# VH-VL binders against Uncharacterized protein aq_532: the designs that were tried, part 1

No score or structure here was measured in a lab: all are predicted.

Target 1, 203 residues: Uncharacterized protein aq_532, of Aquifex aeolicus (o66814)
Amino acid sequence: SDYLLRAESLFSQLKDANAKEETPYLYGKVKGYYEAIKLYAVEYKEDRIKTLFTLMSKNTKKAVRGAYTEREPLTELITFEPRVYFEEYCDGIMDECFYEKHYEKEKFIELVDYFSLKRRVEFLRNHEGKYCAPFDFGMAEALFNAVSLELMQEKPDEKVLIALREKLEPILVMAEEKLRYAMKKELPCYRNRLSEHIGYWKP
Structure headers, positions and changes below count from the first letter of each chain, unless a header shows other numbers; antibody chains aren't numbered by Kabat.
F, E and O stand for the ipSAE by ESMFold2-Fast, ESMFold2 and OpenDDE, each averaged over both directions (binder to target, target to binder). V2 = 0.75 x the mean of E and O + 0.25 x the DockQ between their complexes.
[cut] stands for letters that were removed.
Atom coordinates printed by the task and the answers are left out, and those that the model quotes come from them; centres of patches stay.

## First folded at step 1 (VH-VL)

Design I2
Fold by OpenDDE, look of step 2:
Structure I2 (fold): chain C 203 residues (1-203), chain A 120 residues (1-120), chain B 107 residues (1-107)
Amino acid sequence: as target 1 above (203 residues)
Amino acid sequence: QVQLVQSGAEVKKPGASVKVSCKASGYTFTGYYMNWVRQAPGQGLEWMGDINPNSGGTNYDEKFQGRVTMTRDTSISTAYMELSRLRSDDTAVYYCAREGYDYWEGFDYWGQGTTVTVSS
Amino acid sequence: DIQMTQSPSFLSASVGDRVTITCRASQGISSYLAWYQQKPEKAPKRLIYAASTLQSGVPSRFSGSGSGTEFTLTISSLQPEDFATYYCQQLNSYPLTFGQGTKLEIK
């Protein structure tokens, strides 16, 4: 894939810019998108690659230019909003009917346990995970965005969803552990999270 | 240039309260935690607590819990530390200090100090 | 609470001497350690942060080292203006705590 090659080059540029040290959150985001692109490349999903590449490029530019500051809001989180529909069920004997709530693409939602992933990512966002786990958090968000993007497709790819989830979950665990540890120990990265300072926690 | 200017010396009786002010300038007041440190005569530095000027959130040393109140007025970039039920051992110089963030820099700027004397 | 213990509490030295002050933490504090200098009737002045990063404007004769639980402040060649009291501070977790101080006096 042409986009894959470009993504590789883009990621290399990011490394050359010392983005890992200067903007670890964005570095994580870019790396997450890169990983997702690699997965999609195996499946020849050019449309999704293009979308993710755009996001990757956007964040790379921010990182390389040094324009990103801690005062800036978190980058966008893509969320899948399933349509809700109701099915009528009747007992067939007493003619008593009830309605059951269903989600569009419920099979895929359950496959990745999407709402659980969403809640976990939101937990990190709400508790300022970018300060104590910037890299892991950034990468998790990027991969979550990819999951959401896939679910938005008319025909989500089950294999891709599984692969994305398998990559995302360990990263989420790391991010969560780091944040919770920081909370528990009241580390500087957490206690100063509401300041307008620039920087990220580093061990 | 960053400056922290504190209020003048105070003389109080036991049981009274004292409120020290710290006016900040030269930087975004809400962007940095403000800390309070005191030093009794001939003694070392003692951290009392801090405040997030943006949210108003505070952290106090347990030693001062129930007696200390840290507040801020963002409109005039001023932090306040009030200590109640004063005792003779509260006699000290009280400092406000800005906490750096980038690499846990500690206190990069300090006020000139406010002498509080508690005597009957 | 994390206790910070400095040694020695008092130190006598001469101009030109190499002096070392040690700070020990009761538990690991990584590199979240700052050093301050305080002269009589003056506010403390930050010398070192992040255990080894020299504050801008501070002479290069000052240096900090260490991680975890053992830290040192070194003055390679003592100058007359260096006679003061020095404090270490941990910034790892609440409550923030200082060492008891080291008073550096003229021999």
Scores: ipSAE 0.006, ipTM 0.567, lowest interface PAE 9.5, mean pLDDT 87
Fold by ESMFold2, look of step 11:
Structure I2 (fold): chain C 203 residues (1-203), chain A 120 residues (1-120), chain B 107 residues (1-107)
Amino acid sequence: as target 1 above (203 residues)
Amino acid sequence: QVQLVQSGAEVKKPGASVKVSCKASGYTFTGYYMNWVRQAPGQGLEWMGDINPNSGGTNYDEKFQGRVTMTRDTSISTAYMELSRLRSDDTAVYYCAREGYDYWEGFDYWGQGTTVTVSS
Amino acid sequence: DIQMTQSPSFLSASVGDRVTITCRASQGISSYLAWYQQKPEKAPKRLIYAASTLQSGVPSRFSGSGSGTEFTLTISSLQPEDFATYYCQQLNSYPLTFGQGTKLEIK
């Protein structure tokens, strides 16, 4: 598709800027969106590809600019906030009332273990994941954003959700392992938050 | 020195609500999830839920769904747990507990506990 | 939910004994397990995290092992201050469930 060719052309800009080395978090995020676009291209879902391409393009611009200006900001985290509803029923024996919580799209949330994914990505984001595992964290964040965006669809596609989860899990595990290792060994990417300013992103 | 200091003991009637506070000090409050765990007299530990103090996002055990609300005030480094529609089997000690830096490390610091007694 | 089953629920032992407490998960949890010690009227204290990493300041007579579904806490030579209740907890997925506890009493 036209979006797939356009997405591939963005990597020429990233290569020219040496973004993989200079802005590894944003480079990883661009790669994650590209992988999501490829999954959607198999399913011929142009409207979802357009949204992901817009995000990929925005992050490419930030990566290229960041490589030239030595700045690498955190970018978007997209979370799905499901509507909650309750079914109340009362136990007549104890005169107690109980709530049964239901989420919109509950089967899709369970299919990808969404709340666990959200907690894991937020943990990395809040605990030096960008510094200690920039590429893997960036890529995981983009794939998580793709999961969130699919859950926001009126009728989420189960096959796409499974494929996104399958691609996301090993990358997320790698980011978590790198962060854990950095903490155990007190590597500069972790220790610098205690005694040094944060200024440069080469771990 | 990491410290978690909880509010004092509470005595409540069935149907009321209780709000327990947990004031954190000695670390960056927004950098670590805060968990709530309860323990009925003579019983084991029961995880109730957690809160991300940075985002305010929560996860609750389904047993407490619709009755528990976890919040925080980042300006005073304080987490809160409110349990409503109390019943006698909610009588327990309620703990706040800080999640370790890596989430798989469990809870490295605990509050002193807050005794909540529900009786009619 | 992942169920955590400890065995034994009660254990009577003498000072100097080697004590083993096991914790079984109903499904795989990798090494995402912590062990806690709780004395009467006190908050729990973390002993071991990541299945086998000893918390700083915990005596070396405590050790943990296991991965997947089977985990063990070992006290190599029981001391008087070790009589307490011990809990395992899985950190793999919500809800973050505890085992039912193992009360270690003086024989």
Scores: ipSAE 0.000, ipTM 0.447, lowest interface PAE 17.0, mean pLDDT 86

Design P13
Fold by ESMFold2, look of step 2:
Structure P13 (fold): chain C 203 residues (1-203), chain A 121 residues (1-121), chain B 107 residues (1-107)
Amino acid sequence: as target 1 above (203 residues)
Amino acid sequence: QVTLKESGPTLVKPTQTLTLTCTFSGFSLSTSGMGVAWIRQPPGKALEWLAHIYWDDDKRYYPALKNRLTITKDTSKNQVVLTMTNMDPVDTATYYCAHTEWGSYLPFDYWGQGTLVTVSS
Amino acid sequence: EIVLTQSPDFQSVTPKEKVTITCRASQSIGSYIHWYQQKPDQYPKLLIKYASQSFSGVPSRFSGSGSGTDFTLTINSLEAEDAATYYCHQSYSLPYTFGQGTKVEIK
């Protein structure tokens, strides 16, 4: 319960450091965790709130420090790696067996289209999303981490997963559109980083 | 400038395998974010999504038809191929290929003209 | 599988009047609904994406609204060329599904 009030207090530290302007990726990530905490507070799930608050607090500290040191590193990406099992079906008459691949928590994975979300977040992370859409990418990354953490629960909450996806999708689309525009127009946020991968002449 | 065109047989006998090719221009499946889908429409009926392939070779199929469908791409030829096995008269439909818009994929923003495939003895 | 139910199935409308088409999803799908126009003997054309975003080149008389389970497509002043069948499509969850269609004719 008091985690929500403590989360609110972290924004005063961010304001004092001008983190919204100085470390927009980390600011977005802190904001994304805050939105997830508010969602869980409606459902009274203290265990999830505590985990998200710890991540929010860690990223707040990095944003404040980064604002004063002009450093803004990528921070955690949390991915759910479902276990795979095979369901065996045998025809005793023909002595032939067939195998069907299944994921643990398959219905929850499908509910949020998890592998699509993972691919989209990883794409932004690997293609200058931090520089071309810092706030939106940071916020999307935090909300994606919240989805992953919920899928890791023994019994994921379907209402929470749907709500997290509904918050995540428009932010993810905005980040993708900003990155697409930057790539198409060869904006400095994208262009200046390309040479580190393929050896182009630097300006 | 984005264009797609379906090609393949217009008449198929029951149990035969249908192979349709989507040839497109104005985009490339080597470009991040791009995808091509197949949708069909039985005469006088609603649209039905069948399959989708993305630039990173990720593939999705309509579950009830997944055992009959195969989608592949040839990026160098700007082509996507749909194969559907064990055709039945109920599969008579106009088959469309469609582009997924970059950064907003999933809406089918540009469509081919469609090709009517009739399944009859 | 998410079922999309359109209403009405058919309407005949006097030119220049407003047309409203609804699409109801069997579960919440956020804003992941898209609208298509299909004129007789033509392929479908995208009108509205993500519930309310107009696709490029679409006349301003077409608009969309809604979130969650209830969505509408509005044609504010029907023109003769708008006689068509309109489909909603959800991209929220696999398999992607379409509504049954709404046929709009000119009176």
Scores: ipSAE 0.000, ipTM 0.468, lowest interface PAE 16.7, mean pLDDT 85
Fold by OpenDDE, look of step 5:
Structure P13 (fold): chain C 203 residues (1-203), chain A 121 residues (1-121), chain B 107 residues (1-107)
Amino acid sequence: as target 1 above (203 residues)
Amino acid sequence: QVTLKESGPTLVKPTQTLTLTCTFSGFSLSTSGMGVAWIRQPPGKALEWLAHIYWDDDKRYYPALKNRLTITKDTSKNQVVLTMTNMDPVDTATYYCAHTEWGSYLPFDYWGQGTLVTVSS
Amino acid sequence: EIVLTQSPDFQSVTPKEKVTITCRASQSIGSYIHWYQQKPDQYPKLLIKYASQSFSGVPSRFSGSGSGTDFTLTINSLEAEDAATYYCHQSYSLPYTFGQGTKVEIK
């Protein structure tokens, strides 16, 4: 895939720019998109690769050209809104009925435990995980975006969803642990998140 | 290529039951994910979804008309049948059957030409 | 049920001009909106699916955009053959619903 080759080039540019050290959140984000693109490339999902590449390119540009600061807002988050339907249950009297809510693509939602993933990513976003776990948080968001994108497809690919989940889960755990620790211990990365930042999380 | 065609009476008396048949080709309701829906359109008015049947014989109806509607399929004949009881002049409309692709609640990508059903004494 | 409101109900347009039709949903439906074209005495034909994806055989002058509650169908350069009524449709939740339609006539 041409996109895969270009993605590799973009990622190389980030490394050359020392983005991992200077812009770890964006580095994580771009890294996440790159990993997702590689997964999609195996499955020959060109349309999704193109979408993810676009996002990767935008974030790469910000990181390499110095157009982004850690104090700027978080970058894009894609969420999937599942289609819903209602089943009517009646006790034999038309006036005595109730509705039960169901979700389309329930199989895939359950497969990746999407709502749980969403809550976890939102937790990180809402509690400024960018400061205390910038790389892990960025990468988690990118991979989550890929999961959401896949779920939006008419025919989600089960294999890529599983692969994305398997890659995302450990990263989420790391990000969450770092953030919770930082909150509990009131580390500088958390205490100073709303002021001039003094360094990033270091293990 | 997917094709659908509606057939049935074009004139129905009030209080009678309408029975329409959709005969299709290019797909099978034995194939997982396939669905067929009925949509109607009164003269000069908007489209109204009526019912949907899936490959697994799951059925959905427009709530306001649920007690009057029955949708069934004959997979071997590639047919879907819609029955609507207690017809009224207000039910005069062009009735369409339409195909949906893999999955549920998707767009109607292929339509029949429709059949005008007039309810009159 | 989800209500779809189109705007405008009617418009008369000169050929080669840009046509814009909007569809507003009563609640967020993501991208589960579709557009149909219906010419007189014909069945509705799918134009755009999932807000922005062109259906097979649809001319490039047709495009769709939007997400959440506000959606737009655009005809970049109106052709005479584009005179028709256009409908938006949501497949986000049951019951499926359509907009009231927008009639486009050639001036």
Scores: ipSAE 0.000, ipTM 0.517, lowest interface PAE 13.0, mean pLDDT 87

## First folded at step 4 (VH-VL)

Design A1 (from P13 with heavy chain S32Y)
Fold by OpenDDE, look of step 5:
Structure A1 (fold): chain C 203 residues (1-203), chain A 121 residues (1-121), chain B 107 residues (1-107)
Amino acid sequence: as target 1 above (203 residues)
Amino acid sequence: QVTLKESGPTLVKPTQTLTLTCTFSGFSLSTYGMGVAWIRQPPGKALEWLAHIYWDDDKRYYPALKNRLTITKDTSKNQVVLTMTNMDPVDTATYYCAHTEWGSYLPFDYWGQGTLVTVSS
Amino acid sequence: EIVLTQSPDFQSVTPKEKVTITCRASQSIGSYIHWYQQKPDQYPKLLIKYASQSFSGVPSRFSGSGSGTDFTLTINSLEAEDAATYYCHQSYSLPYTFGQGTKVEIK
């Protein structure tokens, strides 16, 4: 894919700009999108690749220009909002009925346990994960965005969803553990997150 | 310190509905990320996850038992309730409630003592 | 569902010896494996989380390793109090599942 080659070029530019050290959150985001694009490339999903590439490019541009600071807002988060419908179940003897809540594309939602992923990503966002786990957090968001994007498709690709989840979950674990540890131990990256001090997680 | 305790009937007749209550302390289900699960263990057998409820009232069930299980929470009372319909002797087990935090994909870090439920006529 | 298979089912071990328990997953689950200790007539207690992280209060003689499909719980020097059944647990996907357990007895 032409977009894959272009994505490789963008990622190289990011490396040349030392973005991993200077803007680790954005570096994580860009890397996450790059990884997602690679997965989609295997499945020849050109439309999704274009969307992800656009997001990748946007974040790369921010990182390379050097204008992005730790105090800037978090970048984009894409969430899938499924339609809800109710199924009625009635007792044929007593004529008592109850309703069960269902979601569109429930099969795929369950496949990736989407709401759980969403909660976990939101946890990281709500607790300023970009300070104590900037790279992992950024990458997790990008991969989550890819999951959401796939679920928004008329016909989600099961293989891609599984692959994305497999890539995303380990990253989430790392991000969560780093943040939890930082909170518990009151590390500088967490303690100073709202102060004039600038700092990232240092293992 | 997190503590959990199961309560409910210890003897249930076949076809009846089991209702168990988990009362906990040391955390709140109003807190973002918190969760409570039910797990059972037949005598001399392995552990089986049944259901999970989260702070946002999202629920998960073991698929094979989904139609028989209902999990609810009362945040104000620090309680989680599990109902299981159409009980059978095969459902005889020690039932545990357990705590999780920070969302899903988590270990069960704190457990109740468990309550033995025997299904017999 | 993901099947977890432990090995062995039973071990009789002399105190101070090294104990190794393995858990194999039917598919890759990354590091979303956890280990529990259950003594007779007691509830399961968390020992190791996410394959290798020790839970609070767990003695240093307990350790975990592995990733993907193969995981190991190790007791470096078995104590008498370690007589119990040990379970692995996966939280990678629903439904959450446990291994069949490994019973460790003291000779």
Scores: ipSAE 0.014, ipTM 0.547, lowest interface PAE 8.2, mean pLDDT 87
Fold by ESMFold2, look of step 7:
Structure A1 (fold): chain C 203 residues (1-203), chain A 121 residues (1-121), chain B 107 residues (1-107)
Amino acid sequence: as target 1 above (203 residues)
Amino acid sequence: QVTLKESGPTLVKPTQTLTLTCTFSGFSLSTYGMGVAWIRQPPGKALEWLAHIYWDDDKRYYPALKNRLTITKDTSKNQVVLTMTNMDPVDTATYYCAHTEWGSYLPFDYWGQGTLVTVSS
Amino acid sequence: EIVLTQSPDFQSVTPKEKVTITCRASQSIGSYIHWYQQKPDQYPKLLIKYASQSFSGVPSRFSGSGSGTDFTLTINSLEAEDAATYYCHQSYSLPYTFGQGTKVEIK
């Protein structure tokens, strides 16, 4: 698609700014959106690609500006908030009734174990994931945002959800492993979390 | 370094409740991402996953057995407890506890030695 | 529920020969397959995680491959101590399930 070519062109701006080294969280986030766009390109879903490209472009601009200004803020986290409803069912023989809590799009939520993914991304975000695993956390956050956006669709695409989760899971594991190591060893990225200029952890 | 050990009764009568304790060392369930699972193996048969508990008290059960299973943890004692109600001879199996780390989709990397539980009159 | 089907159920192999065990999933599970070795009267031990990653301390003769629905565990040169039953396990979707096992014996 035309958006895929435009997405690829954004990397020249990132290279010029040395964003991979200067703003690794934002660089990872841009890369994650790019990977999501590639997955959608297989399915020819231009509307969904447009939204992801807009996010990718905004984060690219922030990465370039941040590299120049030595600032790297956290950017968007997009969460899907399903509506809940209750289903009543009764045993006609025993005249007993039970209520079950259900979520809209429950099938799709279960398909990707969405609440688990949300909890894991939020943990990284709240516990110095940006400093201890910036690239992996940024990429995971973008892929998670893509999952949330797909779940928000009127009819979520099961193949896309599965592909997004397959890409997201190993990146999440890597970010979590890096954070766990940093916490256990009390590395500067975690221990000196009040310092805005601490170095990023590398194994 | 990670070790797990199952303990509890080895003989249970039909309809009784089985309580098994997994005592472990080399990790803590206060640590982000850590979990303990229970798996059983009937004699001469394949492995069957039963339940899983995580550091944040998230719990998962095999659906067909969920009404019979309860998994709990005591983080200060490094213990996980599995309770299974209404035992039947078909539940005769070796019961294992196993460690997982980080997330829901990881392998069972370290296992206990297992305890054989026989359900018989 | 995802069914894992292993082949063969049983294999008798001459030492130093190559052993191949397959695991077929009833739906695509990416690379979320893991392999375990269980020697007689012992507990299972993790060999391969995520289809192809060796677990710590596993001899290099063990390797895994595959993605999607078809996965393979290979023992390139069988040793006497490798006589065991091998299980695949999927962690892709609840409930977690295991294959029926493949018993490998020394001929």
Scores: ipSAE 0.006, ipTM 0.529, lowest interface PAE 11.1, mean pLDDT 86

Design A10 (from P13 with heavy chain G103S S104D, light chain S91Y)
Fold by OpenDDE, look of step 5:
Structure A10 (fold): chain C 203 residues (1-203), chain A 121 residues (1-121), chain B 107 residues (1-107)
Amino acid sequence: as target 1 above (203 residues)
Amino acid sequence: QVTLKESGPTLVKPTQTLTLTCTFSGFSLSTSGMGVAWIRQPPGKALEWLAHIYWDDDKRYYPALKNRLTITKDTSKNQVVLTMTNMDPVDTATYYCAHTEWSDYLPFDYWGQGTLVTVSS
Amino acid sequence: EIVLTQSPDFQSVTPKEKVTITCRASQSIGSYIHWYQQKPDQYPKLLIKYASQSFSGVPSRFSGSGSGTDFTLTINSLEAEDAATYYCHQYYSLPYTFGQGTKVEIK
């Protein structure tokens, strides 16, 4: 894919700009998109690649040009909002009825346990993981965005969803562990997150 | 699915030690991210956080009461115990234990029903 | 410790009216504020998390807003069942602290 080659180029630009050290959150974000693009490239999903590439490019531009500061708002988070419908079930013996909630594309939602992923990513976001787990958090968001994007498709691809989940899960675990530890111990990266001094996680 | 229940004496004399046990189900303190906290509420007054124990046996106490409080866990029994020494009538309150989970809800997503402890001679 | 001050301490409201409760933190705490509802003779229940996110099962008439030092809990169109004491709670830093509570009664 032409976009894959271009994505590789963008990622190289980040490396040249030392973005890993200077803007680890954006570096993680861009890397996450790059990883997602690679997965989609295997499946020849050009439309999703284009979308992810656009997001990757935007974040790369911010990182390379120094237009991003750690005090700026977090970058984009894409969430899938499924349609809800209800089915009525009635007890044949007592003639009591109840409603059961269902979601569109429930099969795919369950496949990746989407709501669990969403809660976990939102937890990291709510607690400003960009400070205590900037790289992991950024990468997790990017991969989660890819999951959401896939679920928004008329025909989500099961294979790519599984691949994305497998990539995302370990990253989430790492980010969560770092943040939990930082919160529990009130490390500087956590305590100073709203002060002028901005620190990053250091094991 | 997560449930907690406080147990212990409901009447304590001044200067005595209070021992409360929180028995829980639906989670394990061997799981990373899990915690149990104690919160109390004097009659007609606000809530006060007392102590917190984590999965890794790390502990936190309310500073003003730190010297009087001890929190421990028995993971095998799914129990957390709070001891409070030198009880005074001012310590009369409903005592709650609560669950914390740092991947979904913070800080207290599930509570016990609470147990009223009266300190009186 | 971080001090949370709620306002007002007490409200008597007629059904269907809008209720607004404020919570002010002694220092900036971002969005690390939670709201609990406690009905008489019951344990506190999580209502709003992280300033504006509704907890599971919470009616849509409840909402939260704010950041930094000033936070607001709003009940749009009060119901009789909403008679309770509401507490704000911060998880910015230890020790965890609560507001003094706001009691809402129905006229």
Scores: ipSAE 0.019, ipTM 0.630, lowest interface PAE 4.1, mean pLDDT 88
Fold by ESMFold2, look of step 5:
Order: C-alpha cells, then sequence, then structure tokens
Structure A10 (fold): chain C 203 residues (1-203), chain A 121 residues (1-121), chain B 107 residues (1-107)
C-alpha cells in the first residue's frame, strides 16, 4: 500500500523538527499509529489504514508545530463504548427466570481484555504519563486507539485485535513501570505536575 | 490500616442464590486505582478468582461463571456485594474478598478472613 | 485461558536450606505475576508482586524472579514458620488464574 510509503515519508518532517526530543509524546503517538498501519497492511485493510493514516498525519503536524512552540498537548483518546443488553433466561436448570447481562461484541472485548486496557491507558493519561513516560505512553495510546477503532467495526478482526494487543502490552508495561517509578520516587515529572489541574482559563 | 470482612450465609441449598457482602475500611473505592476482588477456595483445592470491581465501576467476571455472578459496590458504605445464582454443591468453598491497587500492579495485598459457604441439601 | 503450572507440587525441606518453586505460564505474561503464601486454615498473604517486588513486611529471605513464561519464588533460608502452600497468580488476561499450589513442609 502507498499509505505505508506516505507514512514513512512523514518521519522526514518529524526528523526536521527534532520531534523525538522536542515532542516525545506526540512522536510516540505517530510511531504507534505507524505500527498499527503496518499490521493492517499485512491484512490488506485499506479503509482502516486510511483512518489510521489520517490520525497519524494529524499528530505529525501537531508534533512539528509543538516542537517549534515548545508545547505538547494531549491529543485524541478513542474509546469503544459497548451497548449493554439483557437476555431473559428461563430455560435450563433454573427455578425462576433470570436476566443475563451482555455487552455487544463481548467475545472481542474479552479477547483483548479491553476494559483492563482502557483503565490502564486512562490512568496513565490522568496521572502524568505524558510527562513521566511520554514516548511509551504516546505509543500505547495510539495502539489503544487502534484497538478501539477495530472494536467499533461491525465485524472486528480477531487476528488484528490479537496482533494489536501483542504489540501494545510491552509498550504499556514500560509506560506503567516508568510512571510507578516516578510516583514512588516523587520525580519532578510527577511531583511538579500533580497539583490540582486548573487549566489557565480554558473552559 | 486496610481491613476487609466477608459476611453472608454459611449454608445454602442447591439452586439458591448466594449473596455475600465485603465490608472494608482503610481505603475508599472513590479513590482512583482502588479495587476489590472476590476469590474462592474449595476445600483442599487451589484459589479461584471470581470477580473484580474497580474504582471506576468497571467490572470483571470469571467468564465461565459470568452469567451467575453480579458484583456491585456502595462507595458510601464501603461495601462490595457479590451475588451468585443457582448454587451447586461444587460451589462449596471459602469465599474471600481482597483489596487491590492499580498503581501497585494489582496484587491482592489485603484479604478478608474468608467465609466458608457450604452448598448442601 | 492462561494455565499456570507450579513445580513441584510438594517438597519437604531441611530448615535453613534453600527452597525453589517454579511457575510456568502457558503463554507469555510479561512480569504480570504475583506470589502468595497460605498457611493451614489461614487466608492467603501476598509475598511478591510484579514478579520480583517484595511486599511490605515480607522477610528478605523471600525473592521472586523471571519474566515471560518462567518464574521462580525462592526462600533462601527456610524457617519453621515458612511451612505453607505457595501460589502464583497472573493478572495479564481473563480469567486471572492461580497456579495449583506448592506445599512446603519442614523436614
Amino acid sequence: as target 1 above (203 residues)
Amino acid sequence: QVTLKESGPTLVKPTQTLTLTCTFSGFSLSTSGMGVAWIRQPPGKALEWLAHIYWDDDKRYYPALKNRLTITKDTSKNQVVLTMTNMDPVDTATYYCAHTEWSDYLPFDYWGQGTLVTVSS
Amino acid sequence: EIVLTQSPDFQSVTPKEKVTITCRASQSIGSYIHWYQQKPDQYPKLLIKYASQSFSGVPSRFSGSGSGTDFTLTINSLEAEDAATYYCHQYYSLPYTFGQGTKVEIK
């Protein structure tokens, strides 16, 4: 796919801006989307590649701009919100009727342990993961977004979900290790940024 | 100091519903990273994890039992409740509740003393 | 479902000797494993978290190691109070399974 070649060309812009050093969170996020695109290219899923490339390109532009302005905002977090439904259960060895709770796409949610992944990424995001483990957190966030996007498909691909989880897990663990170390040692990345977030007059 | 205690019936007949309450102190489920789990141990056998509830009300169940289990929390009462339907003699076990913390790698670091639940007719 | 297989199931060890317990996972689980001690008629107690990190108040004779699929709990100098059953536990993916246990007794 020409999207792989185009994705690789974006790294020239990142290199010119010194984005790996200046905006490591966004650089990691761009790299994470690139890794997801490579997985989808093996499966020839061009519609999904196009979506991920758009996100990759958007974050590349923000990384380049941020390197120039020495600012690095958090960017998109994409979460899958499954519908809950109930089935009436009166058959089998039961004394009375029961209602069984289910999630849409429950098989796929369980396949990647999605709610655990969501909780872990959200914790990093809310507790200075961007500052204490920027590259790993950015990369993990992008791969997590790719998992969410796949779960949003009407027919999620199990092979892709497994491959995304396999790539995501070691990156997520590294981000978590760095954050836990920073928390336990009260490093400046954590301690200096832990005061109540006030957001200077931004609604 | 973190403490947990299980309460509920110790004898249940087959097909009945078991309801267990974990009452805890020394932490709050309103605090990010906190969770409570239920684990059981049949007499003379290994530990079996059953269910988890986290501070953000995210819930996990042992998949083979998920249609029989319900876990809920009442943060204001410092309680977590486990309900297990259609009890069978094979469900005879000591039931524990335990504390866990996400920022500490989610171990079951503090346990209740456990309550033995016998399922017999 | 990830199966944790402990070895040995049982060992009888002379006081002050080294005890080694292994836990093998049926697939890679990184370092997402914990170790618990359970004495007769007691609730389990956490010993080691995240493969190698000692829990508060655990004697220094206890240590954990390993990553991927192969993990080890070591008791460097067995004391009488260490007679117990030891369990490994993974929290990498559902269901969060325990090993079958290793019973350690004093010779």
Scores: ipSAE 0.006, ipTM 0.523, lowest interface PAE 11.8, mean pLDDT 85

